# Ledger of designs, part 42: VHH binders against Abasic site processing protein HMCES (HMCES)

Target 1, 269 residues: Abasic site processing protein HMCES (HMCES), of Homo sapiens (Human) (q96fz2)
Amino acid sequence: CGRTSCHLPRDVLTRACAYQDRRGQQRLPEWRDPDKYCPSYNKSPQSNSPVLLSRLHFEKDADSSERIIAPMRWGLVPSWFKESDPSKLQFNTTNCRSDTVMEKRSFKVPLGKGRRCVVLADGFYEWQRCQGTNQRQPYFIYFPQIKTEKSGSIGAADSPENWEKVWDNWRLLTMAGIFDCWEPPEGGDVLYSYTIITVDSCKGLSDIHHRMPAILDGEEAVSKWLDFGEVSTQEALKLIHPTENITFHAVSSVVNNSRNNTPECLAPV

## First folded at step 7 (VHH)

Design q51 (from a12 with Y32H; framework vhh_8pnl_2)
Fold by ESMFold2-Fast, scan of step 7:
Structure q51 (fold): chain B 269 residues (1-269), chain A 117 residues (1-117)
Amino acid sequence: as target 1 above (269 residues)
Amino acid sequence: QGQLVESGGGLVQPGGSLRLSCADAGFTFSSHDMAWYRQAPGKERELVARITSGGYTNYADFVKGRFTISRDNAKSTLYLQMNSLKPEDTAMYYCAAGLEYEDTDYWGQGTRVTVSA
């Protein structure tokens, strides 16, 4: 996973993240640094994306089931990184393999501190290799959406009007992430950055790509991953596995250039 | 999987030079760590050089001082400048790209380098 769409306006995104805390109270996540949220149909590593994390990370006595939503840099910068410029990190942390997460210090340390987050997206993109050619076919991959008579299922036959209506009730993709906090050695604001955990592709995606993000399917999985006050690292890692509950459609090559940020990036071809 | 296209291999005499290129086939090159691997006849594939998205380079001991890895993000192209080539450098050279910590998940098809008198 190295390209996502997260284009919803802030108010729509916030409402899409409505949840119940441990007491059963309906809540919206509280924003941190909302001005850093930049909607885009074409998000690449090193850009900021919204993540959910437990309020307990910011407030000592907070209920660990309450959620904050915050933009974080995609590409985890370890807390122990000693140079002044995080772009000079000596290895790529866009993704983290589930099978080696406890073996790599960059991920084991924040995981031990409960620094689990849920990465939000409309969906993600993958490029399928085509045999006998240098061309690759991009696909937009996302949760199955609730079908209504008005909005319908997303498909090549759907009008632009129907596409606009679907976003009001879009089920966001919820990916398991690990974040860390890095303090610049020369002072300045703490940098929050994350990595997306990856697993082997499910059967449904195996013809597109051999890896997929670890998707947390449903509120029970999301709440357990976030609640580091009640759920241990060992128990949380049991949530990390492939899922078959996803769908996809082919998209135009316009998405290939990460500078392109239009609805055409995810429109069916 | 991603497709990377290598070029620049060939036959060269000991002490000669070659420049290998690896072109992005349409994914986001600038976000990937890039690497060159090689596989000599009868041997396993081994890392030659790696360059991060930020430009940090790492080299295998057997090529230090002779090979230089570089990238051009505007052209989505990875390079390997090979100087003072030795018969022991004879191998298929593979381009690789990764988004995972110290790992690679995309491979090219390879380009052949032969160093012989």
Scores: ipSAE 0.438, ipTM 0.742, lowest interface PAE 2.5, mean pLDDT 88

Design q52 (from a12 with S53Y; framework vhh_8pnl_2)
Fold by ESMFold2-Fast, scan of step 7:
Structure q52 (fold): chain B 269 residues (1-269), chain A 117 residues (1-117)
Amino acid sequence: as target 1 above (269 residues)
Amino acid sequence: QGQLVESGGGLVQPGGSLRLSCADAGFTFSSYDMAWYRQAPGKERELVARITYGGYTNYADFVKGRFTISRDNAKSTLYLQMNSLKPEDTAMYYCAAGLEYEDTDYWGQGTRVTVSA
């Protein structure tokens, strides 16, 4: 997973993340650094994307079931990194394989500290090899959407009003992530950055790509992944597996160039 | 489009040089770690050189001092400068792109390098 769409305006995104805490109270996640949120139809690594994480990471005595939403850099910078420029990391941390997560220091250490997050997106993109040619066909991959009578009409032909109505009830993709906190040696703000955990593709996606993000399907899975105060690392890792509850459609090559940021990026072709 | 396309392979004499290229058509090149792998007839595929999105390079011991990996993000192109070539360097060379240190998301189709008198 190396390209997502997360284009919802801040207020729409916040409402899409409505949840219940451990006491059954309805809540919206509280924002940290909301000015760093940059919505886009075409988000690549090193950009900031919104993640959910437990309030307990920020407040010593907080209820670990309460959620914060914060933009974080895609591409985990380990807390132990000693150089001044994150681009000087000797390895890519955009994704983290589920089978080696406990063996890699960069991921094992933050995971041991409970630094689990849920990465939010409208959906993600993958490129399928086309048989008989070396051309690749991009696909937009997302949760099945409920209550959208016009779900087949997302695209460049839709009016702005129709786009807004489609997204009001969009079920966001919720991907399992690990984050870390890095203090620049030269001073400045703590950098929060994340990686997306990946697993083998499910049967439904195997013809598109051999890997997929670890998707947390439903509020129970999301709650258990985030709640590091009550759910151990070992128990949380049981949530990491392929899922079949996913859908997709082919999109045009407009999405290929990460600088293109228009609704056409995810429009059906 | 949106594929990795290798070029620059060929036949060269021992001690000669070749420059391999891997062009990306529509990939998010600048965000990916890029690598060159090779596979000789009857042998397993092995890593030759890797370059991170930030430009850090790593080489297999058997090519250190002879090969140089580089990237041009503006041109979305990966290079492998191969100097002091040996018959043992004869192989199919593959371009690879990944977002995880030890995994590959995309492979090229390969370009053949033959080193013989």
Scores: ipSAE 0.467, ipTM 0.750, lowest interface PAE 2.6, mean pLDDT 87

Design q53 (from a12 with S53W; framework vhh_8pnl_2)
Fold by ESMFold2-Fast, scan of step 7:
Structure q53 (fold): chain B 269 residues (1-269), chain A 117 residues (1-117)
Amino acid sequence: as target 1 above (269 residues)
Amino acid sequence: QGQLVESGGGLVQPGGSLRLSCADAGFTFSSYDMAWYRQAPGKERELVARITWGGYTNYADFVKGRFTISRDNAKSTLYLQMNSLKPEDTAMYYCAAGLEYEDTDYWGQGTRVTVSA
């Protein structure tokens, strides 16, 4: 996973993240650094994306089931990194393999501190290799959406114009992430950065790409992943597996250039 | 994302040099770790050299001192400068791009390098 869409205006995104705390109270996540949120149809590594994390990370004695929403840099910079320039990292941290997460110090350390987050997106993009050519077909991959009670989930046959109307009630994709906090040696603000955990593709996606993000399907999975005060690392990792509850459609090559930031990036072709 | 096209392969005599190129069409290149792999007839594909998005390089022992990997993010191109070529370097050379720790997301189709008299 190396490209997402997260284009909702801040107020719409916040409402899409409405949740229930442990006591059953309806809540909206509280923002940190909302000015750093940049909506885009075409988000690449090193850009900021909104993530959910437990309030307990920021506030001593907070209810660990309460949620903060914060923009974080995509590409985890480990807390132990001693250089002043994150580009000096000797390995890529855009994604983190589920099978080796406990073997890699960059991921094991923050995971041991409960630094789990849920990465939010409209969906993500993958490029399918077509045999006999180097040309690749991009796909937009997202949760099944309910358009109306009569029509059920939206389909590939829906017009692009009708597609734009579904954002009011869009079900955001919720991906399992690990974050860390890095203090620049030369001073300045603490950098919060994250990686997306990846798993083997499910059967439905295997013809598109061999890997997929670890998707947390539903509020129970999301709440358990975030609640590091009550859910141990070992229990949380049981949530990390491929999921079949996903859909996709082909999109145009407009998305290939990460500078393109228009609805055409995710519109069905 | 990851339309990798290799070029620069060919036939050279032992001791000769070749420069391989891998073009990424310019749209995602700067975010990826890039690598060169090779596969000789009857052998498994093996890592030759890797360069991170930040420019850190590492090399297989059998090419250290002879090969140099480099990238030009402005041109969205990866290079492999191969010097002091040996018959043992004969292989199909593949460009690769990845976003996760030591795994490969995208492969090129390869360019052939033959080292013989």
Scores: ipSAE 0.438, ipTM 0.731, lowest interface PAE 2.7, mean pLDDT 87

Design q54 (from a12 with S53T; framework vhh_8pnl_2)
Fold by ESMFold2-Fast, scan of step 7:
Structure q54 (fold): chain B 269 residues (1-269), chain A 117 residues (1-117)
Amino acid sequence: as target 1 above (269 residues)
Amino acid sequence: QGQLVESGGGLVQPGGSLRLSCADAGFTFSSYDMAWYRQAPGKERELVARITTGGYTNYADFVKGRFTISRDNAKSTLYLQMNSLKPEDTAMYYCAAGLEYEDTDYWGQGTRVTVSA
């Protein structure tokens, strides 16, 4: 996974993340650094994306089931990194393989600190190799959506008003992530950055790409992944596996250029 | 555009040099660790050299001191300078791009290198 769409306006995104805490109370996640959220149809590594994480990471006595939503840098910068420029890191940390996560210091250490997050997206993009050519076919991959007029298919929305209706009840893709906190050597704000855990593709996606993000399908999985106060690393890792509850459609090559940030990036072709 | 296209392969005598190129027409090149792999007939594909987004390089022992990997992010192009070529270097050479160490997301079609008298 190396390209997503996360274009919802902040208010719509916040409502899409409504949840129940451990006591059954309805809540919206509380924002941290909301001004760093930059919606886009075409998010690449090193850009900021919104993630959910436990409030306990920020407040020592907080209920670990309460959620914060915060923009974080895509591309985990380990807390032990000693240089001034994160781009000089010796390894690409855009993705973290589930099969080696406990063998890589960059991921094992933050995971041991409970630094689990849920990465939010409309969906992600993947490029299928076309046999006999170097051309690749991009696909937009996302959760199955409810079949109603308001949450109908992207291809069925023909006006700006109807496009807004598609997104009003969109079920966001919820991907398992690991984050870390890096303090610049010369001072300044702590950098929060994340990686997306990847697994082998499910049967439904195997013809598109051999890997997929670890998707947390449903509120029970999301809450257990986030709740590091009650759920151990070992128990949380049991949530990391391929899922078949996913759909996709081919999209235009417009998405190939990460500078393109328009609805055409995810429109069916 | 997320395609990798290798070029620069050919026939060369032992002790000769070749420069391989791998071009990506997309705008995501700078986000990927890049690598060169090779595969001789009847053998498995093996890593020759890797270069990270930060410019750090790693080489297989059998090419260290003879090959140099480099990247030009402005041109979205990866290079492999091959010097002091040996018959044992004869193989199909593949460009690869990945978003995590040892994880390959995209492969090129390969370019043939033949080293013979």
Scores: ipSAE 0.414, ipTM 0.715, lowest interface PAE 2.6, mean pLDDT 87

Design q55 (from a12 with S53H; framework vhh_8pnl_2)
Fold by ESMFold2-Fast, scan of step 7:
Structure q55 (fold): chain B 269 residues (1-269), chain A 117 residues (1-117)
Amino acid sequence: as target 1 above (269 residues)
Amino acid sequence: QGQLVESGGGLVQPGGSLRLSCADAGFTFSSYDMAWYRQAPGKERELVARITHGGYTNYADFVKGRFTISRDNAKSTLYLQMNSLKPEDTAMYYCAAGLEYEDTDYWGQGTRVTVSA
C-alpha cells in the first residue's frame, strides 16, 4: 500500500468516525492539529493523513477507550533517529510486514509502547501488472458501501454521477498502523509519523497485488487495536490478518501522477 | 507480480565502466525504494546499493566510491553507474523495488556483468 484517497472535508470525516467508548457513551474523536489535515484524492508517502489513536497517549490516566484523531506523516520516523532530516532515513517505513513486525527495531519499540493507530482513508490504490506487457492497470480498493436508498452496495456498475452522492455516508477504510514520536535534535515540534501494517492479499485481491494493508473490519476490531491500556500487544496482533470484505474497480491513469488531485482519480472506468 | 527490466550489462576489462538501467512501466515507481543486488556463481544474492523514495542512498562497503545509484522518477528508471570495475564484480545484477521495511516487492530478471581480460 503506497497510495490512498482521503478527501472528505474535516466535518464529514469526523462524523464518519463516531464511536462508543467502553462505558457505551457515544462520542466523536477529538482533534489534534486539525489545521494540518489536507484532504486529497491522491495521498502518497511523506504526506499527512488522519489517524485514530487512544487519548491515553496524550493524557496520563485518560480512559484508553477514548479516541483522538490527528494528522500524522506517512512514513514512520523512529524515536531513536539521530539525524536532522527525516528524508535521510535509510529504510522505507511506508509499510511494515506483519510477519516481521516484532523483529524490526523501528516497529517493535513503538509497538511495545502501545503506539497503535488506525489509518483512515476513503480507500487505497494498487497497480495490477498486465500479463505480457509492462503496462499496469490502477484500481481503487475500499469497503463495500451502502447505497443512499439502502437498495444495495455501491460499486463499479453504478454511474460515475452517483459517486458524487455517496460521500455523506461513506464507510472509511480502517487500516492497522503503528506510529512513533520523533523529537528533532535541532529543536522544533515533535513529529508524529506512522506505517501501515501489511499482510498477504486475500483471494479477492490476489490478481491485483500480492500484498494488502491489514484492515480492521468493524468497530470491535478498531476498538481492540486502539485500546493499548487494556489490550496487550500479543492480543492486538491477533487482529492482523487478510480480509475478504473489500471491493474495487478500475480507474484511469490520472491517478498515476501523485500531483493529480481530482475526483477523476477514483472514478470508475 | 511486478517485473523490472534491466539492461546495460556486458563484458568489460578490469578498470572499465558500465551503466546499468532498470525500467518499469509502473506509475508507482516514485513511491518505491529501489535497489541493486548481485549474485555471483555459487554465492547468495547480496545488496549492492539502495536508493529510497526520498533520494537517500546506501552502499555496500565493497562498492563505495566506485558505484553510484540514481533514479529518474519521470522516466520510471533506476540507474547504477559502475566505475573501476574489478573481476570480483562479475555477477548477475538484479533490480529490486519495495515499499516495506528492508523487504522487496518486485524483482527483475537480471543482467549479466563480466569483468575479465
Scores: ipSAE 0.296, ipTM 0.623, lowest interface PAE 3.1, mean pLDDT 86

Design q56 (from a12 with S53F; framework vhh_8pnl_2)
Fold by ESMFold2-Fast, scan of step 7:
Structure q56 (fold): chain B 269 residues (1-269), chain A 117 residues (1-117)
Amino acid sequence: as target 1 above (269 residues)
Amino acid sequence: QGQLVESGGGLVQPGGSLRLSCADAGFTFSSYDMAWYRQAPGKERELVARITFGGYTNYADFVKGRFTISRDNAKSTLYLQMNSLKPEDTAMYYCAAGLEYEDTDYWGQGTRVTVSA
């Protein structure tokens, strides 16, 4: 996973993240650094994306089931990194393989501190290699929306007008992430950055790409992944596996250029 | 559409030089770690050189001092400068791109390098 869409205006995004805490109280996640949220149809690594994380990361003795929403840099910068420029990292941290997460210091250390987050997106993009050429076909991949009866259904989202109406009730894609906090050695604000955990593709996506993000399907999975106060690392990692509850459609090559930021990026062709 | 397109392979005499290129048309090139792998007939694909998104390089022992990997993010192009070529360097050379630590997400179709008199 190396390209997403997260275009909802801040207010719409916040309402899409409505949840219940451990006591059953309906809540909206509380923002940190809301001005750093930059909606886009075409998000690449090193840009900021909104993530959910437990309030307990910021407030000692807070209820670990309560959620904060914060923009974080895509591309985890480990807390131990000593250079002044994150681009000087000797390895890529845009994605983290589920099978080696406990073996890599950059991921094992923040995971041991409970630094789990849920990465939010409208959906993500992947490029399928076309037979007999080096050309690739881009696809937009997302949760089946609530008004469709079955996985893989196109539903009412088959024209630009229908897509606009669906955004008000869009079910956001919720991907398992790990974040870390880095203090620049020359001073300045703490940098929060994240990686998306990846797994082998499910059968439905295997013809498009061999890897997929670890998707947390439903509020129970999201709650357990975020709640580092009650759910151990070992138990949380049991949530990391391929999912079949996903749909997709082909999109035009407009999305290829990461500078293009229009609804055409995710419109069906 | 996104693609990795290799070029620059060919026939060269021992001791000669070649420069391989790999152009990326659909990815956010500057965000990816890039690598060159090679595969000789009947052998497994092996890593030749890797360059991170930040420009740090790693080389296989058998090419160290002879090959140089580099990238041009403005042109979205990866290079492999191959000097002092030996017959044992004969192989298909593959461009690779990855966003995961020490893993590959995308492969090119390869370009053939033949070193013989």
Scores: ipSAE 0.457, ipTM 0.744, lowest interface PAE 2.6, mean pLDDT 88

Design q57 (from a12 with T52S; framework vhh_8pnl_2)
Fold by ESMFold2-Fast, scan of step 7:
Structure q57 (fold): chain B 269 residues (1-269), chain A 117 residues (1-117)
Amino acid sequence: as target 1 above (269 residues)
Amino acid sequence: QGQLVESGGGLVQPGGSLRLSCADAGFTFSSYDMAWYRQAPGKERELVARISSGGYTNYADFVKGRFTISRDNAKSTLYLQMNSLKPEDTAMYYCAAGLEYEDTDYWGQGTRVTVSA
């Protein structure tokens, strides 16, 4: 996973993240640094994306089931990183393999601190290798969407006017992430950065790509992953596995250039 | 045209040099670790050299001191400068891009290098 869409306006994104805390109270996640949220149809590593994390990370004695939403840098910078420029990190941390997560210090240490987050997206993109050609076919991959009168249906033949309605009730993709906090050696603001945990692709996705993000399917999985105050690392890692509850469609090569940020990036071809 | 497209392969005599290129038109090139692999006929694909998004390099022992990997993020291009080529370097050379250390997300289709008198 190395390219996503997260284009919803802040208010729509916030409502899409409505949840119940441990006491059963209906809540919206509270924003940190909302001005740093930059919606885009075409998000690349090193850009900021919104993640959900437990309020307990910021507020001593907070209910660990309460959620914050915050933009974080995609590409985890370990807390122990010694240099002043995060781009000088020796290895890529855009993704983290589930099978070696407890063997890698960069990931094991923040996991031990409960630094689990849920990475939000409309969906993600992958590029399928096509036999007999140098061309790759991009696909937009997302949760199956519930048919409603407001959302309409998503499909190649749908009119552009109907696409505005599909987003009103869009079910966001919720991916398991790990974050860390890095303090610049020369001072400045703490950098929050994350990695997306990856697993072997499910059968439905194997013809497109051999790896997929660890998707947390449903509120029970999301709440357990976030609640580091009540759910141990060992228990949380049981949530990390492939899922078949995913759908996709082919998109145009417009998405290939990460500077392109239009609805055409995810429109069916 | 493909997203990872290798070029620069060819026939060269022992002791000669070649420069391979790999163009990446479809990704945020600067975010990916890039690598060169090779596969000789009847052999498994093996790592030749890797360069991180931040410029850290590592090399297989059998090419260390002879090959140099580099990247140009502005041109979205990966290079492999191959010097002092040996017949044993004869192989199909593949460009690779990954977002996980030692794992590959995308492969090129390869460029052939033949070292022969």
Scores: ipSAE 0.387, ipTM 0.676, lowest interface PAE 2.6, mean pLDDT 87

Design q58 (from a12 with T52D; framework vhh_8pnl_2)
Fold by ESMFold2-Fast, scan of step 7:
Structure q58 (fold): chain B 269 residues (1-269), chain A 117 residues (1-117)
Amino acid sequence: as target 1 above (269 residues)
Amino acid sequence: QGQLVESGGGLVQPGGSLRLSCADAGFTFSSYDMAWYRQAPGKERELVARIDSGGYTNYADFVKGRFTISRDNAKSTLYLQMNSLKPEDTAMYYCAAGLEYEDTDYWGQGTRVTVSA
């Protein structure tokens, strides 16, 4: 899992993240560093993506059920990293396997600090091997979307014009992540960076790829993953498993090049 | 079991090009995320470029626009096309294999690249 789409304008993205706090109050997450949010149809590792995390990470007196939304670097830089340049990190931390998360220092330490986040995307991309060729078929993978009078059901047979109308009410993909905070040894701003937890693919995706991100399906799962003030590491990890509540369609090879950032990247072929 | 073997290094003048290859025998190559790292004398080993099992690429800022990483799963081979080489690109270049963009499982022995007049 190394490519996502997160193209919604900031205001649309913020509304898509509406939630209830522990007291039942309807809220929108509060932004940190909103100017660092860069919408794109084709996000690769080392780019910034929006994540949800508990307000309690920033304010000691905050309700742990209240949410912040912040752009973070994809590719976790551990707090103990001593070099001046994050790109020099020897280990690849774009993804974190669920089966080894408690064995790897890079992930175990931030988990112990409650540094759980929810990574937001329109969906993610995977590449399926094609028989008899060296070509791979890319797929866009996302939550099933609710029908509207405007757009109807989303499917591979729908026109590109109908696809453009669905974004106003799009259900964002919510992936379980772990983040850490790195302070440059020579001074400067704290770097927030994350990894996406991965699991074995579900039956529905097994023909496309053997692994998938750990998807948090629904507000109960999202709330429990984020609420490190009330939910222990052991309880939160019970949320990490494959899901069948996912759909996909084939997309064009335009997405293969991470420099391409157009609606064609996720449009059905 | 299997191992990674780099080739294609050498001496080039500034502005020149080189293509590095990394071959693997005996692994399920198509399942691994592959990367190129480099290490100059007296410096830390640093990431140059990554390519995952799905073909996603990621580059260090100091090589963007100059280097291209690619893979051929049928041949179990990783490539790094290096253009517009600079003296500061002089280093031992290592290929590496890992699962799911996590810690490296396998390292090659390295191939030397020297950029000088």
Scores: ipSAE 0.014, ipTM 0.277, lowest interface PAE 7.6, mean pLDDT 84

Design q59 (from a12 with T52N; framework vhh_8pnl_2)
Fold by ESMFold2-Fast, scan of step 7:
Structure q59 (fold): chain B 269 residues (1-269), chain A 117 residues (1-117)
Amino acid sequence: as target 1 above (269 residues)
Amino acid sequence: QGQLVESGGGLVQPGGSLRLSCADAGFTFSSYDMAWYRQAPGKERELVARINSGGYTNYADFVKGRFTISRDNAKSTLYLQMNSLKPEDTAMYYCAAGLEYEDTDYWGQGTRVTVSA
């Protein structure tokens, strides 16, 4: 996973993240640094993306089931990193393998501190190798959407008029992430950055790519991953596995260039 | 496998130079960490040089001062300039791209470099 779409306007994104706390109270996540959220159909590593995390990370005595939404840099910079420039980190931390997460210091340390987050996206992109050529076919991969007479789906069978209505009821993709906090040696704001945990691809995606993000399917899984005050690292890691509850369609090569930020990036081809 | 295409290998005498290229046009090249690995007959594959998405480089001790890794994100191409080649540099050279920490997502098919007296 190295490219996503997260294009919803801030208010629509916030409503899409409505949830229940431990007491069953309906809530919207509270924003941290909302001005740093930049919607895009084509988000690459090193850009900021919105994540959900427990309020307890920021407020002493907060209910650990309450959620903050915050933009974080994609590409985890470990708290122990001593250089002044994050780009000098010699290893790519865009993704973190689930099978070795407890063996890598960069990931096991923040995980031990409860620094779990849920990475939000409309969906993610993967490039399928075309047999007998060096060409790749991009695909947009996302949760199955609930079809209504007004929201429709983004499948090729739906009329273009339903395209705008799709986003009003879009079920966001919720990926398991780990974040860390890095203090620049030369001063400045604390950098919050994250990595997406990856697993072996499910059978449905195996013809497109051999790896997939660890998707948290449903509010129970999302709540348990975020709630580091009540759910141990060991218990949370049981949520990390491939899922079959996913759909996809081929998209235009327009998405290949990360500077292209238009609906054409995810439209069916 | 096979999604990255290496070129520039060949036969050269000790002290000579070669420039390897690794091309791919069709995915998020600029987001990937890129690397050159090599494998001599009967030996394990080893890292030669690495360049991250930000352009910062890392070299194996046995090539420092002789090899230079670089990338051109606009052309989706990775390079390895090899100078002062030695017989022990003889190997199959592989291009690699990764997004997972200390792992490789894509490998090329390799290009052969032979350094003989």
Scores: ipSAE 0.381, ipTM 0.706, lowest interface PAE 2.8, mean pLDDT 88

